Miniprotein binders against q96jn8r1131to1294. Designs and how they scored, part 145

Target 1, 164 residues: q96jn8r1131to1294
Amino acid sequence: TLEFLENHGKNILLSNGNRTATRVASYNQGIVVINQPLVPQLLVQVRIDFLNRQWTSSLVLGVITCAPERLNFPASACALKRAAWLLRGRGVFHNGLKICEKFGPNLDTCPEGTILGLRLDSSGGLHLHVNGVDQGVAVPDVPQPCHALVDLYGQCEQVTIVNP
Below, E stands for the ipSAE of ESMFold2; O stands for the ipSAE of OpenDDE; V2 stands for 0.75 times the mean of E and O plus 0.25 times the DockQ between their complexes.

## First folded at step 12 (miniprotein)

Design a02
Fold by ESMFold2-Fast, scan of step 12:
Structure a02 (fold): chain B 164 residues (1-164), chain A 83 residues (1-83)
Amino acid sequence: as target 1 above (164 residues)
Amino acid sequence: SKEEELFKYAEELAKRALKLLEKGDYWRAAYLYLLAAELALEAGNPELAFEYARKAIELAKKSGNEYLLKWAEDLLEKIKEEL
């Protein structure tokens, strides 16, 4: 059973058996990590439950290769300068450096109800899935072990893990 | 040693980059060559790092990826300091 780890950003409240993450304050400090490594072919999915449109940017998705259980998370995933591969807006980022300007749909415009998924293929390629549709390889070779990360940044105040 | 592990990882990334290149996937191949170049430099082999960075520049230009091109050009300047 997939759950969010109890080690998370300080503005996060976990509920629903640690399957729902709510950011209860501000616009940041909202990083959550899935409780088990993202192994090849495992599809991890979250549904966007609530958007607060006073903010312009929205959630960030990705993977980290550092051990998450005792990690001191920064205020935002974008502050991770090492061991992080992130999808923000339409951009793909490797350790804080943009490596692709336009990949998949714009995450800043995904509405409530959108289901976003992360999956590794057999060659270590990181895939984004949107409402069940594979968007292709965002990053071609992610080191393992790695862990799926969601940053409830800006507009996105609540997500829930959903089964495939 | 750590240097041997870094070197082997660099070679593996370069092999994967070559497979992507064979499929016409230029920007992802450039990205893997950039990672290979950084690992080769860290492993103490600036000559190999230079070769990988040159390939990354070529492929970043071919794909029109300005971000990978800047990374490759910046990395090449660092590599030149070690040659």
Scores: ipSAE 0.435, ipTM 0.773, lowest interface PAE 2.3, mean pLDDT 90

Design a03
Fold by ESMFold2-Fast, scan of step 12:
Structure a03 (fold): chain B 164 residues (1-164), chain A 83 residues (1-83)
Amino acid sequence: as target 1 above (164 residues)
Amino acid sequence: SKEEELFKWAEELAKRALKLLEKGDYWRAAYLYLLAAELALEAGNPELAFEYARKAIELAKKSGNEYLLKWAEDLLEKIKEEL
């Protein structure tokens, strides 16, 4: 069963059997990681439950290749400078460096109820799914093992893991 | 050795980059050539790293990807220091 790890950002509270993550303060310190490696064909999905439009940017998601159980999380996922491949807004980031300006929909404008998914294809390509629609390969040849990460940044204050 | 492993992975990434290039996927091919260039440099082969970095520059320009172009140009300067 997919759950969020108990090691998470300082402002996170886990509930619903560690399947719901809520950021209870501020706009940052909201990183959560899935408890199992993202193996090929596994589709990890989260639903946006609550948006606070006081903030301008919203959630970030992607993968990390470092062991997450004891990781000291930075204030935001985009501060990770190694072993991290992230989607923020429309951008794709490799270890903090933007590698693509416009990929998929703008994550800063996804409404409550949106289901976002991450999946590796058989060639190690990282795919983003939005409401079941495959957006294509955001990052080719992601190293393994890797772990799905969600940063409840800015507007996004709550997400829940959802099964297919 | 570790250098032999890095060299092998550099060649594997370059091979995958070529397959993307054949499909007209220029920016993802440029990205994989950049990774291959970094691995070739770490493996102690700056000549091969130079070839991969030049290919990445070409493909970044074709894709209009300014970020990959900047990374490739910066990497090429580092490679030149080892030549």
Scores: ipSAE 0.668, ipTM 0.867, lowest interface PAE 1.3, mean pLDDT 92

Design a04 (at its last look DockQ between E and O 0.59; V2 from the best seeds 0.00; counts 0 for: pae E 13.8 > 1.5)
Fold by ESMFold2-Fast, scan of step 12:
Structure a04 (fold): chain B 164 residues (1-164), chain A 83 residues (1-83)
Amino acid sequence: as target 1 above (164 residues)
Amino acid sequence: SKEEELFKLAEELAKRALKLLEKGDYWRAAYLYLLAAELALEAGNPELAFEYARKAIELAKKSGNEYLLKWAEDLLEKIKEEL
């Protein structure tokens, strides 16, 4: 069963059997990580439950290859400069370096109820799924093992794992 | 040895990059050539790293990817120091 790890950003509160993550303060310190490695063909999905439009940008998602159970999380996932492959807005980032300007839909504009998914294909390509639709390969040849990460940044104050 | 393992990984990434290139996937091919170039340089083969970095520059330009182009150009300068 998929759950968010108890090791998470300072502003996160876990509930619903560690399947719901809520950011209870500010706009940052909202990183959560899935408890199991993202093995090929496993589709990890989260639903956007609540957006606070006081803020401009929204959630970031992707993968990390470091061991997440005791990691000291930065205030924002985009501060990760090593072992991190992230999707933010329409951009794709390799260890903090933008590698693609426009990939998939703009994550900053996804409404409440949107289901976002991450999956590795058999060739190690990281796919983004939006409401069941595969957006294609965001990052080819992601190192393994890796773990799915969600940063409840800005507008996104709550997500729930929907493929337990 | 560690150098042999890095060299093997670099060649495997370059082969995957070539497959993407054959499908017309220029920016992802450029990205894998960049990873291959970094590994070849770490493996102590700056000549091979130079070849991969040059391919990455070509493909980054072809795809209009300014970010991969900057990375490839910066990496090429590092590679030149080891030639």
Scores: ipSAE 0.776, ipTM 0.896, lowest interface PAE 0.8, mean pLDDT 91
Fold by ESMFold2, look of step 13:
Structure a04 (fold): chain B 164 residues (1-164), chain A 83 residues (1-83)
Amino acid sequence: as target 1 above (164 residues)
Amino acid sequence: SKEEELFKLAEELAKRALKLLEKGDYWRAAYLYLLAAELALEAGNPELAFEYARKAIELAKKSGNEYLLKWAEDLLEKIKEEL
């Protein structure tokens, strides 16, 4: 089953059979990774459970191609300089560089209850789903294998893996 | 080895980029050549990385994607330090 890996950011507490991640301190150190690589038929979805609006930025969503079990995570996903493709705000980033200014909704404004999904298509394109609706290709060809990543950053204090 | 696997992945991405280029998809072809260049550099083959990055710059210009162009130019300068 889909679970968050035990290797995660320092401020994360896993619960609910490792399907729920909570950031229990500060505003960062909240990176979690899904335990299975993405494949075309797999839709990985997380629900935003709890937001703290005192922060201005919110969660980052994306993928990494490095083996996640022993990876040393930085304080935030935006500091990943290798093998990472991230959705932050409305932008798409690769290894810290913005490669698309505007894609999909603004993640910084998604309310509690929003369900965000990631899926690879047959060509390796990374799709974002929002509340079950495909937003199109965010990244045209992600190397495989890759794993879905969530950074419980700023506003975002809890997410839960959910079924489609 | 890790380097051999990275090198083979870089070559696969470049082959896919060529297929996209043949279809006139400059944006995605440039993006794949950039990924291939980064992997080739990590695999210890800066000469191959240079060739892929040059192709990525050309295609990023044709696509009009200024963010990819800047990324490709920055990567090319990084690769030159290893030549």
Scores: ipSAE 0.000, ipTM 0.189, lowest interface PAE 13.8, mean pLDDT 86
Fold by OpenDDE base, look of step 13:
Structure a04 (fold): chain B 164 residues (1-164), chain A 83 residues (1-83)
Amino acid sequence: as target 1 above (164 residues)
Amino acid sequence: SKEEELFKLAEELAKRALKLLEKGDYWRAAYLYLLAAELALEAGNPELAFEYARKAIELAKKSGNEYLLKWAEDLLEKIKEEL
């Protein structure tokens, strides 16, 4: 069963069998990692449950290739400087550096109810799914094993892991 | 060894970059070469890293991706320090 790990950001409260993450304070310290590593053709999805519109930025979605249980989470995913591939806004980032300006839909403007998914293909390409639609390869080759990461940042205050 | 594994991964990424080039995907190819360069450097092979970084720069320019270009150029300078 897909769940968020107990090792998470300081402002996160897990519920619903660790399938729901809620940021209960401030705008940051909201990183969560999904327990099972991504494997080819496994679609991992989270639903944006609640947005607080007083902020401008929203969630960051991506993967890490280090052991999540040993990770000391920074205040935001953007501060991860190794083993991190992240989607923020329309951009793609690697280890804190922007490598693509315009990839897919703007994550900062996804409304509540949006279902965001990550999937590795057989070639190690990381695909973004939005409401079940494959948006294409965000990262062409991701080292394995890797874990899906969600940063409940800014507007995004709650997400839930959902089945395809 | 760790270095050997890093080296192998670097070579694999470079091979995949070539496949992307066949499709005309310059920025992703540049990205893979960039990663390959980083891995090669970490593997203790600055010469190979240099080659990959140069390719990354070339392809970043073709893609028009200024961020990758800067990244690759910065990495190239770092590699030069270890040659």
Scores: ipSAE 0.021, ipTM 0.394, lowest interface PAE 4.7, mean pLDDT 91
ESMFold2 (binder alone), look of step 13: mean pLDDT 90; pTM 0.904

Design a05
Fold by ESMFold2-Fast, scan of step 12:
Structure a05 (fold): chain B 164 residues (1-164), chain A 83 residues (1-83)
Amino acid sequence: as target 1 above (164 residues)
Amino acid sequence: SKEEELFKRAEEYAKRALKLLEKGDYWRAAYLYLLAAELALEAGNPELAFEYARKAIELAKKSGNEYLLKWAEDLLEKIKEEL
């Protein structure tokens, strides 16, 4: 069963059997990680439950290849300079370096109810899914094992893991 | 050895980059050549790193990817310091 790890950002509260993550303060310190490695063809999905329009930017999605169980999370996922591949806004980032300007929809504009998914294909390509639609390969050859990460940054204050 | 392992991983990234290039996927191929170049440099082979970085520059230009181009150009300057 997919759950968020108990090791998470300081502003996160887990509920609903660790399947719902809520950021209860500020705009940052909201990183959560899925409890199982993202193995090829596993589709991990989260639904955006609540957006706070006081903030301008929204959630970040991606993968990390470091062990997440005891990781000391930074204030935002964008501060990860090693072992991190992230989707933020319309950009794709490798260890904090932008590698693609426009990929998929702008994550800063996805409304409440949007379902965002991450999946590895058989060649290790990381795919983004939006409301069930595969956006294509955001990053080729992601190292394994890797773990799906969601940063409840800015506007995004709550997400829930959902099954396909 | 660790250097042999890095060298082998660099060659594998370059091989996968070539497969993407054959499909006309220029920016993803450039990205994998950049990873190959960094590993080759770390493995102590700046000559091989130079070849991979040069290929990454070519492919970043063909794809119009300014971010990968800057990474490749910056990496090439580091590689030149070790040649």
Scores: ipSAE 0.655, ipTM 0.851, lowest interface PAE 1.2, mean pLDDT 91

Design a06
Fold by ESMFold2-Fast, scan of step 12:
Structure a06 (fold): chain B 164 residues (1-164), chain A 83 residues (1-83)
Amino acid sequence: as target 1 above (164 residues)
Amino acid sequence: SKEEELFKRAEEFAKRALKLLEKGDYWRAAYLYLLAAELALEAGNPELAFEYARKAIELAKKSGNEYLLKWAEDLLEKIKEEL
């Protein structure tokens, strides 16, 4: 069963059997990681439960290839400069370097109730799914093993893991 | 050896980049050639790294991807220091 790891950002509270993550303070320190590696054919999905519109930017999704169980998370996922492939706003980032300006919908404007998914295809391509719709390959050839990451940054204060 | 593993990984990325190029996927092919170039440089083969970086520049220009173009140009200057 999919859960968020007990190792997470300082401002996170896990509930609902570790399937719901809530950021209880500030705008940062909100990184959570799924407890199992993202393997081909596995679709990991989270629903945006609560947005605080007083902040401008919102959640970041992606994968990391370092072992997450004992990792010291930075204040935001964007501070990860190695072993991280991230989707922020409309951008795609490889280890802190923007590699694509405009991919998929703007994550800063997705409303409450949006379901965001990450999936690896059989060739190791990382796909973003939005409300069940495959947006295509955001990053080709992601190294494995890798782990799905959500950064509850800014507006996004709560997400819940949902099954297809 | 570690160098042999890096060479093999570089070749695998270049091979996958070629498949993307055949499909007209220029910016993703450029990205994989950049990974191949970095691995070739790390493996101690700046000549191979140079060829991959040049291909990445060509494909970044074709795709209009200014971010990959800058990465490729910066990497090419670094590679030239090792030649």
Scores: ipSAE 0.465, ipTM 0.791, lowest interface PAE 2.2, mean pLDDT 90

Design a07
Fold by ESMFold2-Fast, scan of step 12:
Structure a07 (fold): chain B 164 residues (1-164), chain A 83 residues (1-83)
Amino acid sequence: as target 1 above (164 residues)
Amino acid sequence: SKEEELFKRAEEMAKRALKLLEKGDYWRAAYLYLLAAELALEAGNPELAFEYARKAIELAKKSGNEYLLKWAEDLLEKIKEEL
């Protein structure tokens, strides 16, 4: 079964059998990682449970290619640099650079109840799913093994893993 | 051998890149050519790596993609060391 790893950002509290992540302080230090590698065809989905409109930007989704079980997480996923491919706002990012300018919906404006999914296709392409709709290939070939990551940044204070 | 597997993967990446290029998907094609160049270099074929990297640089410039240009510049320096 899919769960969030016990190793996470310092402002995270896990509940609901490690399937719900809540950021209990500030706007950052909210990185969580799924407990299993993102293998081809596995669809990992999270639901946005709670948004705090005090902040302007919101969650970041993506994958990391380093071992997450003992990783000392930075304040935000963007600081992971070469280890992470990230979806933030409408952009796709790697190593501090934007690799695609307009991809999918703006993640900063997705409302509570939105279900966001990550999946690798058979060629290692990373896909974003929004409310069941495949947005296409965000990254054509992600190094493997990799792990799905959610950064509960800014507005997004709670997410829950949901089954397909 | 490991070299044969890396070469095969490089050719597969280049083939996928060509299909994307034919669809007008320039930045994703460049991305895959860069992966092909890395694999070719790792396989011990810097000449092939140079050909793929050169194609990727051309496509990265056409797409105005700073991420791909930085990757391509870094990779080109590594390829030059092996030529």
Scores: ipSAE 0.157, ipTM 0.580, lowest interface PAE 4.4, mean pLDDT 87

Design a08
Fold by ESMFold2-Fast, scan of step 12:
Structure a08 (fold): chain B 164 residues (1-164), chain A 83 residues (1-83)
Amino acid sequence: as target 1 above (164 residues)
Amino acid sequence: SKEEELFKRAEEWAKRALKLLEKGDYWRAAYLYLLAAELALEAGNPELAFEYARKAIELAKKSGNEYLLKWAEDLLEKIKEEL
């Protein structure tokens, strides 16, 4: 079963059998990682449970290719270097550099109740799913093994893993 | 060897980049060529890295992606230092 790892950003509390992550302070230090590698065809989904619109930016989704169990998390996912492919706003980022300006919907404007998914296709392409709709290939040929990451940044203060 | 594994992976990414190029997906092709160039350089093959980086520059320009273009240009200068 899918859970968030016990190793996470310092502002995170896990509940609901480690399937719900809540950021309890500030706007950052909210990185969580799924406990199993993202293998081809596995769809990992999270639901946005609570948004605090005091902040302008919202959650970041993506994958990391380093081992997450003892990773020293930075304040935000976009500070990760050399091992991260991230979706933030409408941008696609690799190791902190924006490599695509507009992909899929704007993650900064997704409302509470939105279900966001990550899936690898058989060719290693990373797909974003929004409310069950495949947005296409955000990143081709992601190295494996890789792990799904959610950064509860800014507006997004709570997410829950949901089944397909 | 580790170098042999890196080289094989670089070639695989370059092949996937070519398939994307054939579909007109210029920015993703440029990105994969950049990754292939970095791996080829790490594997000790700056000649191959140079070829991949030059393809990445061309495709980044075609896609209008300034971030990939800057990355490719910076990488090409580093590769030239080892040729």
Scores: ipSAE 0.014, ipTM 0.451, lowest interface PAE 7.5, mean pLDDT 86

Design a09
Fold by ESMFold2-Fast, scan of step 12:
Structure a09 (fold): chain B 164 residues (1-164), chain A 83 residues (1-83)
Amino acid sequence: as target 1 above (164 residues)
Amino acid sequence: SKEEELFKRAEERAKRALKLLEKGDYWRAAYLYLLAAELALEAGNPELAFEYARKAIELAKKSGNEYLLKWAEDLLEKIKEEL
């Protein structure tokens, strides 16, 4: 069963059998990581449960290839300087640098109830799914093993893992 | 052998890059050529790695992707050390 790891950002509280992550303070320190490697064909999905419109930007999601169990998480996922492929707003980022300007919908405008998914295809291509719809290949080839990461940044204060 | 496996993986990425190039997807093609070049270099074929890295530079320029261009140029310098 998929769960969020006990190692997470300082402002995170896990509940619902470690399947719900809530950011309880500020706008940052909200990184969570799925407990199992993202293997090809596994669809990892989270639902946006609560948005606080006090903040401007919203969640970031993607993958990391470093071991997450002992990682000292930075304040935001985009501060990860290596081994990270992230989707933020409309951009695709590799190790903090934008590699694609417009991909998929704007994550800063996804409403409560949106289900976001990450999946690797058989060639190691990273796909974003939005409400069950495959948005295509965000990154053509991601090194393995890798782990799905969600950064409850800004507006996004709660997400819950949803099974397909 | 490990070298044969790396060579095969390099060729598979280059083949996928070519298909993306045919669709006009320049930055993803450049990314795959970069991975192919790294694998070819590790497989002990710097000549092939050089060809892939040159293609990645061309495609990174076409896509206006300065990140991929810097990666490709840095990789090309490493490849030159093995030629």
Scores: ipSAE 0.429, ipTM 0.751, lowest interface PAE 2.4, mean pLDDT 89

Design a10x (at its last look DockQ between E and O 0.92; V2 from the best seeds 0.00; counts 0 for: pae E 1.9 > 1.5)
Fold by ESMFold2-Fast, scan of step 12:
Structure a10x (fold): chain B 164 residues (1-164), chain A 83 residues (1-83)
Amino acid sequence: as target 1 above (164 residues)
Amino acid sequence: SKEEELFKRAEELAKKALKLLEKGDYWRAAYLYLLAAELALEAGNPELAFEYARKAIELAKKSGNEYLLKWAEDLLEKIKEEL
């Protein structure tokens, strides 16, 4: 079963059998990682449960290729300058370097109830799914093994893993 | 060897880049050529890295992707130091 790892950012509280992550303080320190590697065809989905409009930017989604069980998480995913492929706002980032200016919908404007998904295709391309709709290939080739990451940054204070 | 594995991976990425180019997907092809260039350089083949980086510059310009263009130009300068 898909769960968030017990190793997470310090402002995270896990509940609902480690399937719900809540950021209980500030705007950062909210990184969570799925407990299984993102293998081809596995669709990992999270639902945005609560947005705090006090902040302007919102959650970040992506993958990391470092072992997550004992990783010392930085304050935000954007501080990961190695082994990280992230979707933030409208952008796609490779190890902290923007590689695409506008991909898919703006993650900073997705409302509560939005279901966001990550999936690897058979060619190693990373796909973003939004409310069941495949947005296409955000990153054409992700090294494996890799792990799905959600950064409950800014507005996004709660997400829950949703089964396909 | 490690160099052989790096070279094989670079060739694999370049092959994927060519397929994306054939579909008119210029910025993703540029990205894969950049990865291939980095691996070719790490494998000890700066001549091949140079060819991949030049292709990435061409495709980054064609797609209007200023970020990939800067990465490719910076990488090309590093490659030139090894030639």
Scores: ipSAE 0.781, ipTM 0.897, lowest interface PAE 0.8, mean pLDDT 92
Fold by OpenDDE base, look of step 13:
Structure a10x (fold): chain B 164 residues (1-164), chain A 83 residues (1-83)
Amino acid sequence: as target 1 above (164 residues)
Amino acid sequence: SKEEELFKRAEELAKKALKLLEKGDYWRAAYLYLLAAELALEAGNPELAFEYARKAIELAKKSGNEYLLKWAEDLLEKIKEEL
């Protein structure tokens, strides 16, 4: 069963059998990690449940290859400078460095109800899915094992893991 | 050894980059060459790192990706220090 780990950002409250994450304070400190590592062809999806429009940025989605149980989470995923591949807005980042300016839809403008997914292909490429549609390879090679990460940042105040 | 593993991984990434080039995917290929270059450098093979970095620069330019270009150029300078 896919769940968020108990090791999470300070402003996160888990519910619904740890399948729902809610940021209950401020605009940051909202990183959560999914318990099971990504394996080829496994589609992991989260639904945006609630957006607070007072902010401009929204959730960050990606993967990490460090041990998530021991990770000391920074205030935002953008501060991860090691073993991290992130999607923010339309950008793709590796260890804090932008590697692509325009990829897929803008995560900052995804409305409530949007289902975002991550999947590794057989070659280790990381795919983004939006509402069940494969948007293509965001990162052509990601080491395994890796874990899906969601940063409930800015507008994004609640997400829920959903089955494909 | 650790160096052998790094070297092997670097070659693997470079091979993947070539496959992407066959499909005209320049920026992803550039990214893989950058990773390969860094691994080659860490493996103690600055000559190979140099070649991979040069490929990354070329492909970054073809893709118009300024971010990867900057990364590649910075890495190239670092590699030159070890040649």
Scores: ipSAE 0.874, ipTM 0.937, lowest interface PAE 0.5, mean pLDDT 96
Fold by ESMFold2, look of step 14:
Structure a10x (fold): chain B 164 residues (1-164), chain A 83 residues (1-83)
Amino acid sequence: as target 1 above (164 residues)
Amino acid sequence: SKEEELFKRAEELAKKALKLLEKGDYWRAAYLYLLAAELALEAGNPELAFEYARKAIELAKKSGNEYLLKWAEDLLEKIKEEL
């Protein structure tokens, strides 16, 4: 079963059998990682449960290829400078460098109830799904193994892993 | 050796970049050529890195991707220091 790893950002409280992550303080320190690596055709989905619109930015979604169980996470996912591919706002980032200005929807405007998904295709392409709709390939070659990551940043205060 | 492994990975990325070109996906192809160029340079093959970086510049321009173009141009200047 898919769960968030026990190794997570300092401001995260896990609940609901480690399938729900809540940021319980501040606006950052909210990185969580899915316990199983992505394999071809595994769709990892999270639902946005609670947003605090007092912040301007929202969650970051992506993958890392470093083994996540013992990593020391930075305060925010955007500070990951190695082995990371991130979707933030409408941008696609690799190791802190923006590589695409506009892909998929603006994550900063996704409402509560939005279901966001990540999967790898057979060529190592990373796909974003939004409410069940494939947005296409964000990044064409992500090495395996990799793990899905969510940063409960700013607006985003709670997400839950949901089964497709 | 580590250099041989880096070189093989660079070639794998370049082959994937060609497949993306066949589909007309210029910025993603440019991205893969940039990764290949970095690996070739790390492998001690600056001539191959130069070839990949020039291809990445061409494709970044064709796609209008200013972020990849800046990265590719900066990388090309770095590679020239080792030619």
Scores: ipSAE 0.548, ipTM 0.827, lowest interface PAE 1.9, mean pLDDT 92
ESMFold2, look of step 13: ipSAE 0.504; ipTM 0.814
ESMFold2 (binder alone), look of step 13: mean pLDDT 90; pTM 0.898
ESMFold2 (binder alone), look of step 14: mean pLDDT 90; pTM 0.899
OpenDDE base, look of step 14: ipSAE 0.874; ipTM 0.937

Design a11
Fold by ESMFold2-Fast, scan of step 12:
Structure a11 (fold): chain B 164 residues (1-164), chain A 83 residues (1-83)
Amino acid sequence: as target 1 above (164 residues)
Amino acid sequence: SKEEELFKRAEELAKYALKLLEKGDYWRAAYLYLLAAELALEAGNPELAFEYARKAIELAKKSGNEYLLKWAEDLLEKIKEEL
């Protein structure tokens, strides 16, 4: 069973058998990581449960290749400058460098109830799924092992792991 | 050796970049050539790194990707220091 790891950003509370993550303070310190590696064909999905529109930007998601159990999390995922491939807004980022300006829908405008998924294809390409629709390859040839990461940043204060 | 592993990985990335190029996927091919160039440089082969970086510049321009173009241009300057 997929769960969020007990090692997470300091503003996170886990509930629902570690399948729901809630950011209980501020706008940052909200990084969570899935408890098992993102292996090819595994579709990891989270639902946006609650948005606080006091903030302008929203969640970030992607993968990291460092071991997450002992990771000292920065205030936001965007501060990761190595071993991280992230989607923020419409951008795709490789270790903090933007590599694509417009990919998929704008993550800052996804409403409550949106289901966001990450999956590796057989060639190691990282795919974003939005409400069941494959957006294509965000990052080709992601190093393995890698781990799915969600940063409950800004507007996004709660997500829940959901099954396909 | 570490250098042999880096070189092998660089060639794998370049080979995959070529396949993406054949499908008309220019910016993802440029990205893979940039990774290949970095690994070739780390492996002590600046001549190969130069060829990969040059390909990345061509493909970044073709795709209109200013971010990959900037990365490729910066990398090419580093490669020139080793030639």
Scores: ipSAE 0.706, ipTM 0.883, lowest interface PAE 1.2, mean pLDDT 92

